Miniprotein binders against Uroporphyrinogen decarboxylase 1, chloroplastic (HEME1). Designs and how they scored, part 6

Target 1, 365 residues: Uroporphyrinogen decarboxylase 1, chloroplastic (HEME1), of Arabidopsis thaliana (Mouse-ear cress) (q93zb6)
Amino acid sequence: SSSSSDPLLVKAAKGQAISRPPAWMMRQAGRYMAVYQKLAKKHPSFRERSENTDLIVEISLQPWQAFRPDGVIIFSDILTPLPAFGVPFDIEEVKGPVIQSPIRTEEDMKRLHPIDFEKLQFVGDSLKILRREVGEHAAVLGFVGAPWTIATYIVEGGTTRTYTVIKNMCHTAPDVLRALLSHLTKAITEYVVYQVEHGAHCIQIFDSWGGQLTPEMWERWSKPYIEEIIHAVKKRCPDTPIVFYINGNGGLLERMKGTGADVIGLDWTVDMADGRRRLGSEVSVQGNVDPAYLFSPLPALTEEIERVVKCAGPKGHILNLGHGVLVGTPEEAVAHFFETARNLDYQTLFQNHVPAEKAEPELVV

## First folded at step 23 (miniprotein)

Design o2 (from i1 with L11F)
Fold by OpenDDE base, fold request of step 24:
Structure o2 (fold): chain B 365 residues (1-365), chain A 82 residues (1-82)
Amino acid sequence: as target 1 above (365 residues)
Amino acid sequence: SDLTQRLEELFQRFWQLVEEIYRLMEEGVSPEEIQRLLDEIEKLFEELENIATQLGDPELAEDILQLFMYIMLLLQKLQSQL
């Protein structure tokens, strides 16, 4: 049963009638904030910041304190669980994430083991604290990388622009790649459940590199594993909405609908009204303001937010950017985005919109 | 620092390229203009990555990656209008 106490974001994800869209931003904690820059100077290691409970909580709450978003995503990385299932990585100052020992063979696969949550206590503890700190005022968001996205880092040995090794493995070592993807699917499923059990109200799955596949390759190499995760999570955590996001998803929307996600995240290149037509009424949408509008005059940002919200319609919309907050984004623009979102009213935006009656809190006397 | 100033100049160039791509979405584009933009983007990001490298700033490298993903997706949208 949808509890009357569900955060606004959870209600939106479930397509429930609400007064306004909930809002959050991908990369809402980051360098564009002076408070983050100050903390990052004090704690210069990204691994220190992302793997320490106190720092994770502090960073995750910086946007909460400044802007009061309707979603508070944990400060973490999609690669954070890798050491917990047998893939160590480093963040090198020059290269970003580096996996010193890529997995490309059946012999390399022997290094993988089931996910060890003793190595991820900082994530669980952080989610519990975040859930306490935001209370009923926001949704705590967990997140994971999709198996294809994580496999790309593991196979390539870090960030890649070409995806040459993993794309070649689709042909040269398909059984090894399927074994890797299947292992990752299990580990990510358990990690999603772990995040929910520790206080995540909603989970976002990022298939950041899935948009670099042809639709046919995505259906073969990414989609089945995402469907498996979503199915398993929905069985174990039926009340937890799942958001599914791909950067560059305009060609994949109809295929993404098939995954069983409650919410499809749109990038800014997708027309919101077109996205709604293509996805239909059975799935919610997230997004999709262009991050460039945060550099525009505040009135133009307001108009674009209102345009996107009107195109999405009065149900099943989570207001977000179509991409993460870019470097150099003015804090004032982010503040204005969230203020604008809080001041939206579907009764004003949509003539004859009837919100769900506030279920009176049953005063359990 | 000289590197910080150069980084700011490159970010300004990034936004100029974004504005150019948006203008070309309205005015129309040729395959030759797309190739020019691609070459300019590649050169810009090579220099950005080199500066991030010299600064020893992995979070700047991620910020640069996000800018790259942004502008490449924008360019792909422009290319889809051909």
Scores: ipSAE 0.752, ipTM 0.915, lowest interface PAE 0.7, mean pLDDT 92
Fold by OpenDDE base, look of step 23:
Structure o2 (fold): chain B 365 residues (1-365), chain A 82 residues (1-82)
Amino acid sequence: as target 1 above (365 residues)
Amino acid sequence: SDLTQRLEELFQRFWQLVEEIYRLMEEGVSPEEIQRLLDEIEKLFEELENIATQLGDPELAEDILQLFMYIMLLLQKLQSQL
């Protein structure tokens, strides 16, 4: 059985017995690293950096070279597949991602087509190279946005704080929105399978905006499409772990378990021991160190890592932050996080939790 | 530049607000204090976005969005103690 050669991260995701938690960070490649800043000055376009195979590979390997994480996530964007299914976007200097032609009507929906992987070769080629470069020493991670999260960008025309247009479409144009979400579900399913076929060991689904919905609205407008993706991917790629993450998920944990994901990513506001109780033993957990602890003294960071790992327990834990690495994070703190994770041992961490046998008081007769 | 200096001052103010929210989680909070913090956060991020806009830095805009998502999640946690 292929299980003996699985990366440590894949073993943890599957709830297998291992000696320590595997570690990686959301946004582990980024501007907090001097090597990234130096590369970004040479290649100032984010689209150039995220859509060129050599630059994707170089950037994705910067954390690997510096810190040796147990997970190497591809440097990409959740919006990267949009041009491949008929939604062009630009990254404007001022506004971030801009979709010049939002989809809000049945007429707008006619611009959508099946995903064209000829336009995504740089992702496939990058994943193949990353798989070769890390070998058996780390898991290569792919990722996608959830249909609701991607639909928010498409409907709003870019980044939004209010979500006014898409929330209104839930009432004013529900059939158009369901058609969009169903189209995105198919495209994202094929894109996940494509990433796995090109060398991703594990896939993370980001429902970044799902936490901005009420639990009822999330169950109606996000959850069914995520369940459809996970079911379809599990049928085609049964050995690939799926991580599901929502920022602000404390009210959604029981609902997230229902999606069929192997791993639920916790944000840093969730108590790890509470999260484990609510999710149960059938699902693994990822997280959930507060990104602010990377600005704390290194001993305090060590103590918090150990606390989170102890709260998660000795099985089915992927150590991560509860959110992405923040701007201005010291590289030394990230280095210390991964060094601490490599030096953890579950036998040592849990040895002292033998309940003191209550010495029965000897009844002095 | 003057914009880069102002950006650093605003990042310092962000961390001060984070520290204030953590203190209020221990000391307790009123609905009026939460509203004050919300108003200060909105004003801080309006100015941060205006600076990112003037600098023409889309990665800075994303970094600011991540800070916003972080502090709003922190404020929501504080609000859950009411």
Scores: ipSAE 0.699, ipTM 0.896, lowest interface PAE 0.8, mean pLDDT 92
Fold by OpenDDE base, fold request of step 24:
Structure o2 (fold): chain B 365 residues (1-365), chain A 82 residues (1-82)
Amino acid sequence: as target 1 above (365 residues)
Amino acid sequence: SDLTQRLEELFQRFWQLVEEIYRLMEEGVSPEEIQRLLDEIEKLFEELENIATQLGDPELAEDILQLFMYIMLLLQKLQSQL
């Protein structure tokens, strides 16, 4: 049942008729905002900021207060649930995320346990507060990492550019890797449901490292586990749209559609009209303005937003960037993006599409 | 600080490389130019990461990772035109 009360973003995700695209940005809370920089100086630990309810709520609401996006994503990390299922991690100043004890063997797998939500109360409490604070004016967004992406951190012991250990495990320890991915699939499924039960209107799945796989490797090692998550979540939470995003997804669009996600997030390298043709009408799209346009003159940003929105068409579009807000992005450009998005009207944007009258070939008699 | 100034210079160089890649998408590109760009990007990001390390700013490291992901995806798009 289309509840008339669904946020604009949820209506768009479901392909419902609406007057304009809803808008939000990946990394919409972050260092480009002066208020965030001020808070981060006061609370220098990322773990402190991302694991304290008051700070999570404050940071998540900074874009809401400044820009009134149609989506308010919780300030968190894809690694946040790791300690809750037996994988501790640290954020080191030099290395970023560090998993002190990588999982690479069957013996290492014994450290994993079912997800403990007592360790994640700050996420649940934050989502509940965010849902109250935005009311009916925006969708609260939850998110998770995909099993392959999370497994990459766990196996590599942190961030990697080569994926050498996990790619080798595909050949040298495939049963261990499948066991890890299956464990993560269960934990992530429960974590998605937990986020929905605590107030997320929509969930984004990030397979951030899935784009670094060949299409064959992605279909073997990532896709099945994402399909399992989406299927399980849709069964338990049938009214919650799922957005699925991979950076560098131009070669994966048809495969991504096969996961059963309600929305496919496009990166900026994908032509929006091509993406729509390839995905068809049964799936919504998110994106895909190039983050670099936020450094352009505001008129050029307006034109690009309008171009992307016109290419996406009047249904099943969530306006976003093709990737996260970049460091040094002018806060004024982000403000202008959301103002532009709020002022869009599909009737106005598509009225001037005179259908190209098929010029009947003048029969030269 | 000298490190902050160098960081700003490197961000300027990043945007110059982005502009160069966009220009090459219109003008056309050679495999040798792709390799040159890759080598320049690798060198740029090695220095950026070294500065982030010296500043002790893990959030800067994430911001740098996002820039890396951005320019590498842009370069892959350029390479797909070969």
Scores: ipSAE 0.714, ipTM 0.903, lowest interface PAE 0.7, mean pLDDT 92
Fold by ESMFold2, fold request of step 24:
Structure o2 (fold): chain B 365 residues (1-365), chain A 82 residues (1-82)
Amino acid sequence: as target 1 above (365 residues)
Amino acid sequence: SDLTQRLEELFQRFWQLVEEIYRLMEEGVSPEEIQRLLDEIEKLFEELENIATQLGDPELAEDILQLFMYIMLLLQKLQSQL
């Protein structure tokens, strides 16, 4: 019943009538900002920046202070919860994330345990602070990686372009891989609920490596586990919208809708009008301005934002990029993006459409 | 530093490739042009990764990965026009 006080982003995710699209950006806190670079110089360890409550909050609020987005996502990583269920990792200078003890066999799986939230207090504490600081003006977003994406890191031991070990496991040890994915599904479900209970208004699921699977492989090895997460979360957190994003998702849109997500995030290579037609009006969309437009003259950026919003329609749209903010993006362009978004008005933009909430009966004489 | 100056030069070359891909989307593309672009992208990212390694900066490596994901998806979109 208290949904009338929901942030604009939550209302859009639920398909409610609103006067403009909410806006936020994937990777809106980061190295493109001078204030972030200065903080990162003082605190050079990424683990420290992503696991210390005060630093997480400061970093998460940097884009809020600069641009006033309609969503504030916690500064974190999809690998952050791994040590909490038995998979420690390091961040190496050359390779990035490294998992020294991969899980590839039934014996390896004995190291897994139920997720231990004592190891994740910095996430919960940070979300509570963010909710207090911005929750009257913006949605606080939490996020997770999808089971397939997390499994690629755990099985490969880090980042790879070949996926040789996990691809072989699909054929040589499918029961072990299914058991791993099922364990991750349970851990990720609990981690979603944890973030909601500690202040998140909305959760985004990233299947970062899902777009590199053929659609048939994605249907077998990713979709069922995402569907299970969404089903369980909707039961336990019925007021919390779930946004689902895959990198390179043009060939998967209808399959993504089948997971039951409230919002499908589109990459920028998808024509928004086409994506909206393919997905229909029963699900909301997020995206999908090409991040390259942030390097364009500001009038061209304005025109592209307006084009995307017109194509997405006046209901069920969260304005975003179709990719994370790229390094080197001018801060002035990001500021302009958010200013343009907050000054949009659906009635002006769609003047030949009557909003459902304001439609009046016509008298017939 | 000298490495950071070279890095900026390579980011400029990245955007030149992106602009070329967008131009070809409007003008039309051949399989030979796609192969040339792929070769140039591989050469560019080999050097970018070498610089990130020498600087020992995992966030820079992540930035480079994000650029790679962006341009490869853009190239795939160009390929689909054939």
Scores: ipSAE 0.738, ipTM 0.907, lowest interface PAE 1.0, mean pLDDT 90

Design o2 (from i1 with L11F)
Fold by ESMFold2, last read:
Structure o2 (fold): chain B 365 residues (1-365), chain A 82 residues (1-82)
Amino acid sequence: as target 1 above (365 residues)
Amino acid sequence: SDLTQRLEELFQRFWQLVEEIYRLMEEGVSPEEIQRLLDEIEKLFEELENIATQLGDPELAEDILQLFMYIMLLLQKLQSQL
C-alpha cells in the first residue's frame, strides 16, 4: 500500500511525490569493501557466507552501516533456490558454481519438484532480521533470477560466456526447454512471494542473460515467463513493487515495459533521457550511472549523478548504477555517491517559476 | 604472490582498454580498430580466467565475468557508432 510509513524507495517505485531520489547499488555488498574481505577471510566458503543467516545479515548490513543506502538488498545468489526444487549445485574452487546433473532432456526433468522452503529458511530468517534492523529508514529488497537466466545455468551446467547448449535447445528440444521454463516460473513465483511474506519491501528480477537474445527470441523465450511471474505476484502481493533489470537492455526497453513491472532498470549504455522518453511516464526507472564514474574524481562523480537525476526527472526514479559495483571500486567513491544522493533536493534541481499571485512554490516531484 | 601481482597488472590493462574505448567514442572508430579491441579483450580475459583457475577462487571468477560483461557492452556501444 501507498502510505506515509512506506520507505522512500517504495514511494519512488510507485511514482509518488518525494523530495529526492532514493539510492542503492546493485552488488553494494561485496569484495570491494575491506570489511567484506576481512569477513570472507574468516569464512572462506561462499556457500557458507550466502547460506548462513548470521553471515547473510552481517554482510547485507555492511553497506548499510557504512553508507546508509535507501535500499538494503539481501546478500544471496540467483542460484540459491535451485536445490530447493531439485537442482543441487556445488561451488568448486576452480570452476565456481557447477551443476553436476544438468537438465537437458525430458528424463532429466523428472528430478524437479515443487520448491521446498524448508531448504530456504535462511533466506526468510535473514529478511525478517534485515526488516527489523533497518526499520523504516530503508527498503529491504529481495531478488530472483528470471526463468531464462536460471535455465541457462541449469542447462549449461555452470557459468559460460557462450551459452551454446541452451541456444541449440531452442531449436533441437524446444518442448523440453518450454517445460523447464514453465517449472521455473512456478518455483520462482513462489520464491518471490516467500521473500515478500518474510520481509522484503520490493523484489528485483534479474534477467542477466536476456540481453544476449535477439529481441524476437527474448519475446519468445523470456518475456512470457517473466510476465506470468509478475502477474501472479501482483495478485498475491499487490503492495510490493517489482523492479526488472536486464544486462544490455537498450534494444529491449519497449518490450520490457509490457511485462507489467513497476520499475525498469536501465543499464549505463542507455541515455537516461532517451530511456525515460521511450518508456513513458507510467513506469518508474532505476539507474543508471556508469560504474566507471566511481573511479573518477569525486567532483566528476557528483556532476554525473546530478546529470542522471536531472535526465530522469523528479518522478519515479530510483538512483542506482547501470551495472553492479565493479571489483576494485574505491569505498570513498561509494560513500560519496550515497552522500550526494541524500543531499539532493528536487526543488533545487528543478526550480519552478512561481506565479506572481502564489506566495509559496510547490514542491517539484 | 606472482599470480596476485599479475592479476593487478591485468586489471590495470582492463581499465586502460576501457579508457581507450571511451576515447574512440569521442574521436571516431574504424572496423579495424573494433577487431583489434575484440582481439585484445579476448586475450586479456583468457589470461584472467587462467589466473582465476590457478588460484581456485570462484568469487574472482565471478568478478572477472562481471568485468567481461561490462567491457563487451561498452564495445557494443562503440560498434553501434559505425
Scores: ipSAE 0.743, ipTM 0.910, lowest interface PAE 1.0, mean pLDDT 90
Fold by OpenDDE base, last read:
Structure o2 (fold): chain B 365 residues (1-365), chain A 82 residues (1-82)
Amino acid sequence: as target 1 above (365 residues)
Amino acid sequence: SDLTQRLEELFQRFWQLVEEIYRLMEEGVSPEEIQRLLDEIEKLFEELENIATQLGDPELAEDILQLFMYIMLLLQKLQSQL
């Protein structure tokens, strides 16, 4: 069967029997790497770095060259597709992403159009090159923001901590917000398919702001649109695993399973064994080492990796952090994480679990 | 620069707060301590964002956002023990 040639990460996502967990990190390309800092000094614009094919490829391959992860995610932004469907944004030096013209009204919705892939050619070309450069040795990962997460930026006009405008629109302009979310769902669906067609082996959906919703609000305002994306993508790209991640997902795991994602990404606050129990055997898990362990002594990092891997069990686990690589993370710790992951063997890890026979207390007669 | 030095001091304070939160997960926590930690985090991140602003570094702003998301999730975990 064609399954023998799948990258280790794709096999894990599909729950196939493998010898070790595949490993990758969220934010595995970034400022913690000296090579990235050098490149960022040469090319100071984030938009330049994230929208130029050569720079995207170079940056995406920096972790590949240094650490040989089992997953190579494209260097991009969840906001990258916005200009392609009628939402221009800037990355301001002060505020990060800024949407100069927020969408809050039915009149504002008229600015939206179908996604134009001519404006996203750098993503497609980069994915093709990455697929060639890593060959069969890693999975190429694409990614998107979830409709609610993207809508938050569009409605708020940028990054927010309060979500005041979008949460208010749930009550004051629910039809406008549903129209926006439905438009984003279509655009993101096409963008996922586009990434797969250009060489992504696996797609991660980030609902980064979905964890800031109550479970009820998430089920109403985020989940249906994610389900629609996953259903549409699964129909068009049945062999492509979908990873679904929410930061702060501990209260949402059972609901996240309902989306039809192949892999649920756990944050580091979730107990991996609890997450496995709650999700069951039919869905794979990703994560969830605490990024703070990358600042710990390497033996403690090894022990935590082994703990997480043991808690996840021998199938359907993608080893990752529970959050992105933090600023100031030592490159040596990231190197050690991937080296540790490569040296793991499920037979060794699970053979030494002789169940501690509870020594029955000898009844002193 | 003075800003770069202050940024490093604030990153050190961030990790001290992380360590404090982990300790409180073991020792137990009061609602008043949660509020204190929240106020300290808010103040820390206000200053971090101000420095990122003054440095004109959008990637630093993202790095700070990631730290904020991390520590707030940690604090929420601690708060769930109340």
Scores: ipSAE 0.743, ipTM 0.912, lowest interface PAE 0.7, mean pLDDT 92
Fold by ESMFold2, fold request of step 24:
Structure o2 (fold): chain B 365 residues (1-365), chain A 82 residues (1-82)
Amino acid sequence: as target 1 above (365 residues)
Amino acid sequence: SDLTQRLEELFQRFWQLVEEIYRLMEEGVSPEEIQRLLDEIEKLFEELENIATQLGDPELAEDILQLFMYIMLLLQKLQSQL
């Protein structure tokens, strides 16, 4: 009778007492797996793989079948909802995602409309199937991109390393940019609720490009919109934890706590003990093993996993990488990561390491 | 396939740069070494992006972007030690 109604990952996100950290990996389904590569050869269109219910489910379950993670994230893309609110995109062979009609002016804004879930049935259907297949054993995870991150794609018209158009818009057309971010906030809020209603146990918000802003700019152009999403979702879905992750977030941790997220995902450059100290015990953490350790000898990987878990403490920790799985990662290292996580036991790890009467939060440098 | 062989060589170079950055984090770094690493990273990723373009493979391009984000964040961490 060790079963529970909530998955282990949900319990960890809520800071409940558990015996080991749940584990999953960002980008755990993907090109590092031979089984994915074989499927991708049969179905070479990424849009087909990410928008066909049967393929989404098959791909999402590939890491489940191989590694038994404590979380199964839907195979999808942060751009997937864009056509549903008036921003079509293509995947070009040379350029990748292309938004042929960027939104940069008040006139461009007229193309936006409220999110249309008839165009997203494959997401809802896939989540229902995943919930049925794994929901008694693992948390089903949905996800969204944060408004700033989505706006960078919509304004730039695709992938860029410079962000010059949207950064210039902050000065030259701030009212248009605020209106765009507000529209995205409403659409993303509804899309989060949609995923929860269709089977997600937990939602991760990715602000992939938020780390490229100074902290003060992030407070102006990203944080308020994330706060609004989290506030609205918490009212409508009070039992659903929200994980919030920014790539490059070392300078933003205390500010990220202010969004009201249940879990702050740390990138791998943050020392876990330092991150835990800076965030305090009232919020949970996710992460943050350096993905490069998956290329190390397996004993070194074990040692690093144990070090990170000890630094995070016995409550409120979801074990993950501090980055998505990198191309070329050995499948056997990923398997070892999950096996190590399953064999951890908090009571063994923390028994009598610090005198009970003088216990202090540990930090590790 | 010459392009796939070149990709493997460039991925090996990527990991050599990562290992060097980690070593410098332990030993200490100069601004001159930071600039050299920046130059090598930019050359490496220009070549990787060119190959992804020649192959017409948007998933490879995304993988390359993820590697870029990883190593640039690593380099920023090294820079902060100055």
Scores: ipSAE 0.721, ipTM 0.903, lowest interface PAE 1.0, mean pLDDT 89
Fold by OpenDDE base, last read:
Structure o2 (fold): chain B 365 residues (1-365), chain A 82 residues (1-82)
Amino acid sequence: as target 1 above (365 residues)
Amino acid sequence: SDLTQRLEELFQRFWQLVEEIYRLMEEGVSPEEIQRLLDEIEKLFEELENIATQLGDPELAEDILQLFMYIMLLLQKLQSQL
């Protein structure tokens, strides 16, 4: 039941009548901000910054303080839950995330256990604090990696560009890979519920590596596990919108709709009007401004924001980038993006738009 | 440092490649130009990763990964026009 007190972002995700699109950015906390760079110099370890409650809260609130986004995503990593279900990892200065003991065999699978939330208290505590700090003025966003994306790191032993080991396991060890994906599905489902119970208004699922699969491989190896997560979460947390994002999703939109996600995140290569036609009215959309426009003159950024918002239409749109904020992005451009978003009015953009105040109350049957 | 200056030069080259890809989306592209762009991107990112390695900056490595994901998706869009 949508309460009148739902954040603007939650209303948009549910396709409710609102006056403007809510806005947030993927990677809205990060090195492009001078305040983040100053904090990162004091706390040089990424694990320290992402696994300490005070630092998580401080970093997550840096965009909130500077820009007042309609969504405040927790500062974390998709790999953060790995140690909590039996996969330790390190962040090496040279290689990024390193999993010293990849899981590739049935014997390796014995190291996995159910997710232990005692090891994730910093996430729960951070979400609870963020919910208090933003109040009713923004949605707190939780997030997770999709099972295929997480399995890629676990099988490859870290970041990969080729996905050679996991793609080979689809043929050479399909039962081991299915067992891994099924274990991850359970752990991620519980972790999503945990984030919601601790104050997330909305959850984003990142299938960052799902876009590197053929549509057939994605439908076989990623989609079923995402559908299982979304179904289980919706049953336990029926009022929590789920955003589903894949980088390089232009060929997957119709398949992504089938997952039961409330919002499909579009990348910037997708035409927003085409994405809306392909997805239909039953699902909301997120995105999809090209991050390169943040390096453009501010008037050109305004025009592109307005173009994207007009292409999305007056309902079920969450304004975002089609990709995370890139390194070197001017803080002033991010500020201008959120200011532009706050000043948008659907009544001005769409001559026949009925304002939320005049929208007949949807009879909640 | 010399490495920091070289990193800035490589980021400038990245944006030049992005601008070139956007131009080619309007002008049209050949398979040979796509291959040239792939080879230039691969070389650029090999050097970026080597610099990130020498600087010992894992967050720079993530920033470079995000740039790679960006330009590769842009190049895939250009390639879809063939």
Scores: ipSAE 0.760, ipTM 0.917, lowest interface PAE 0.6, mean pLDDT 92

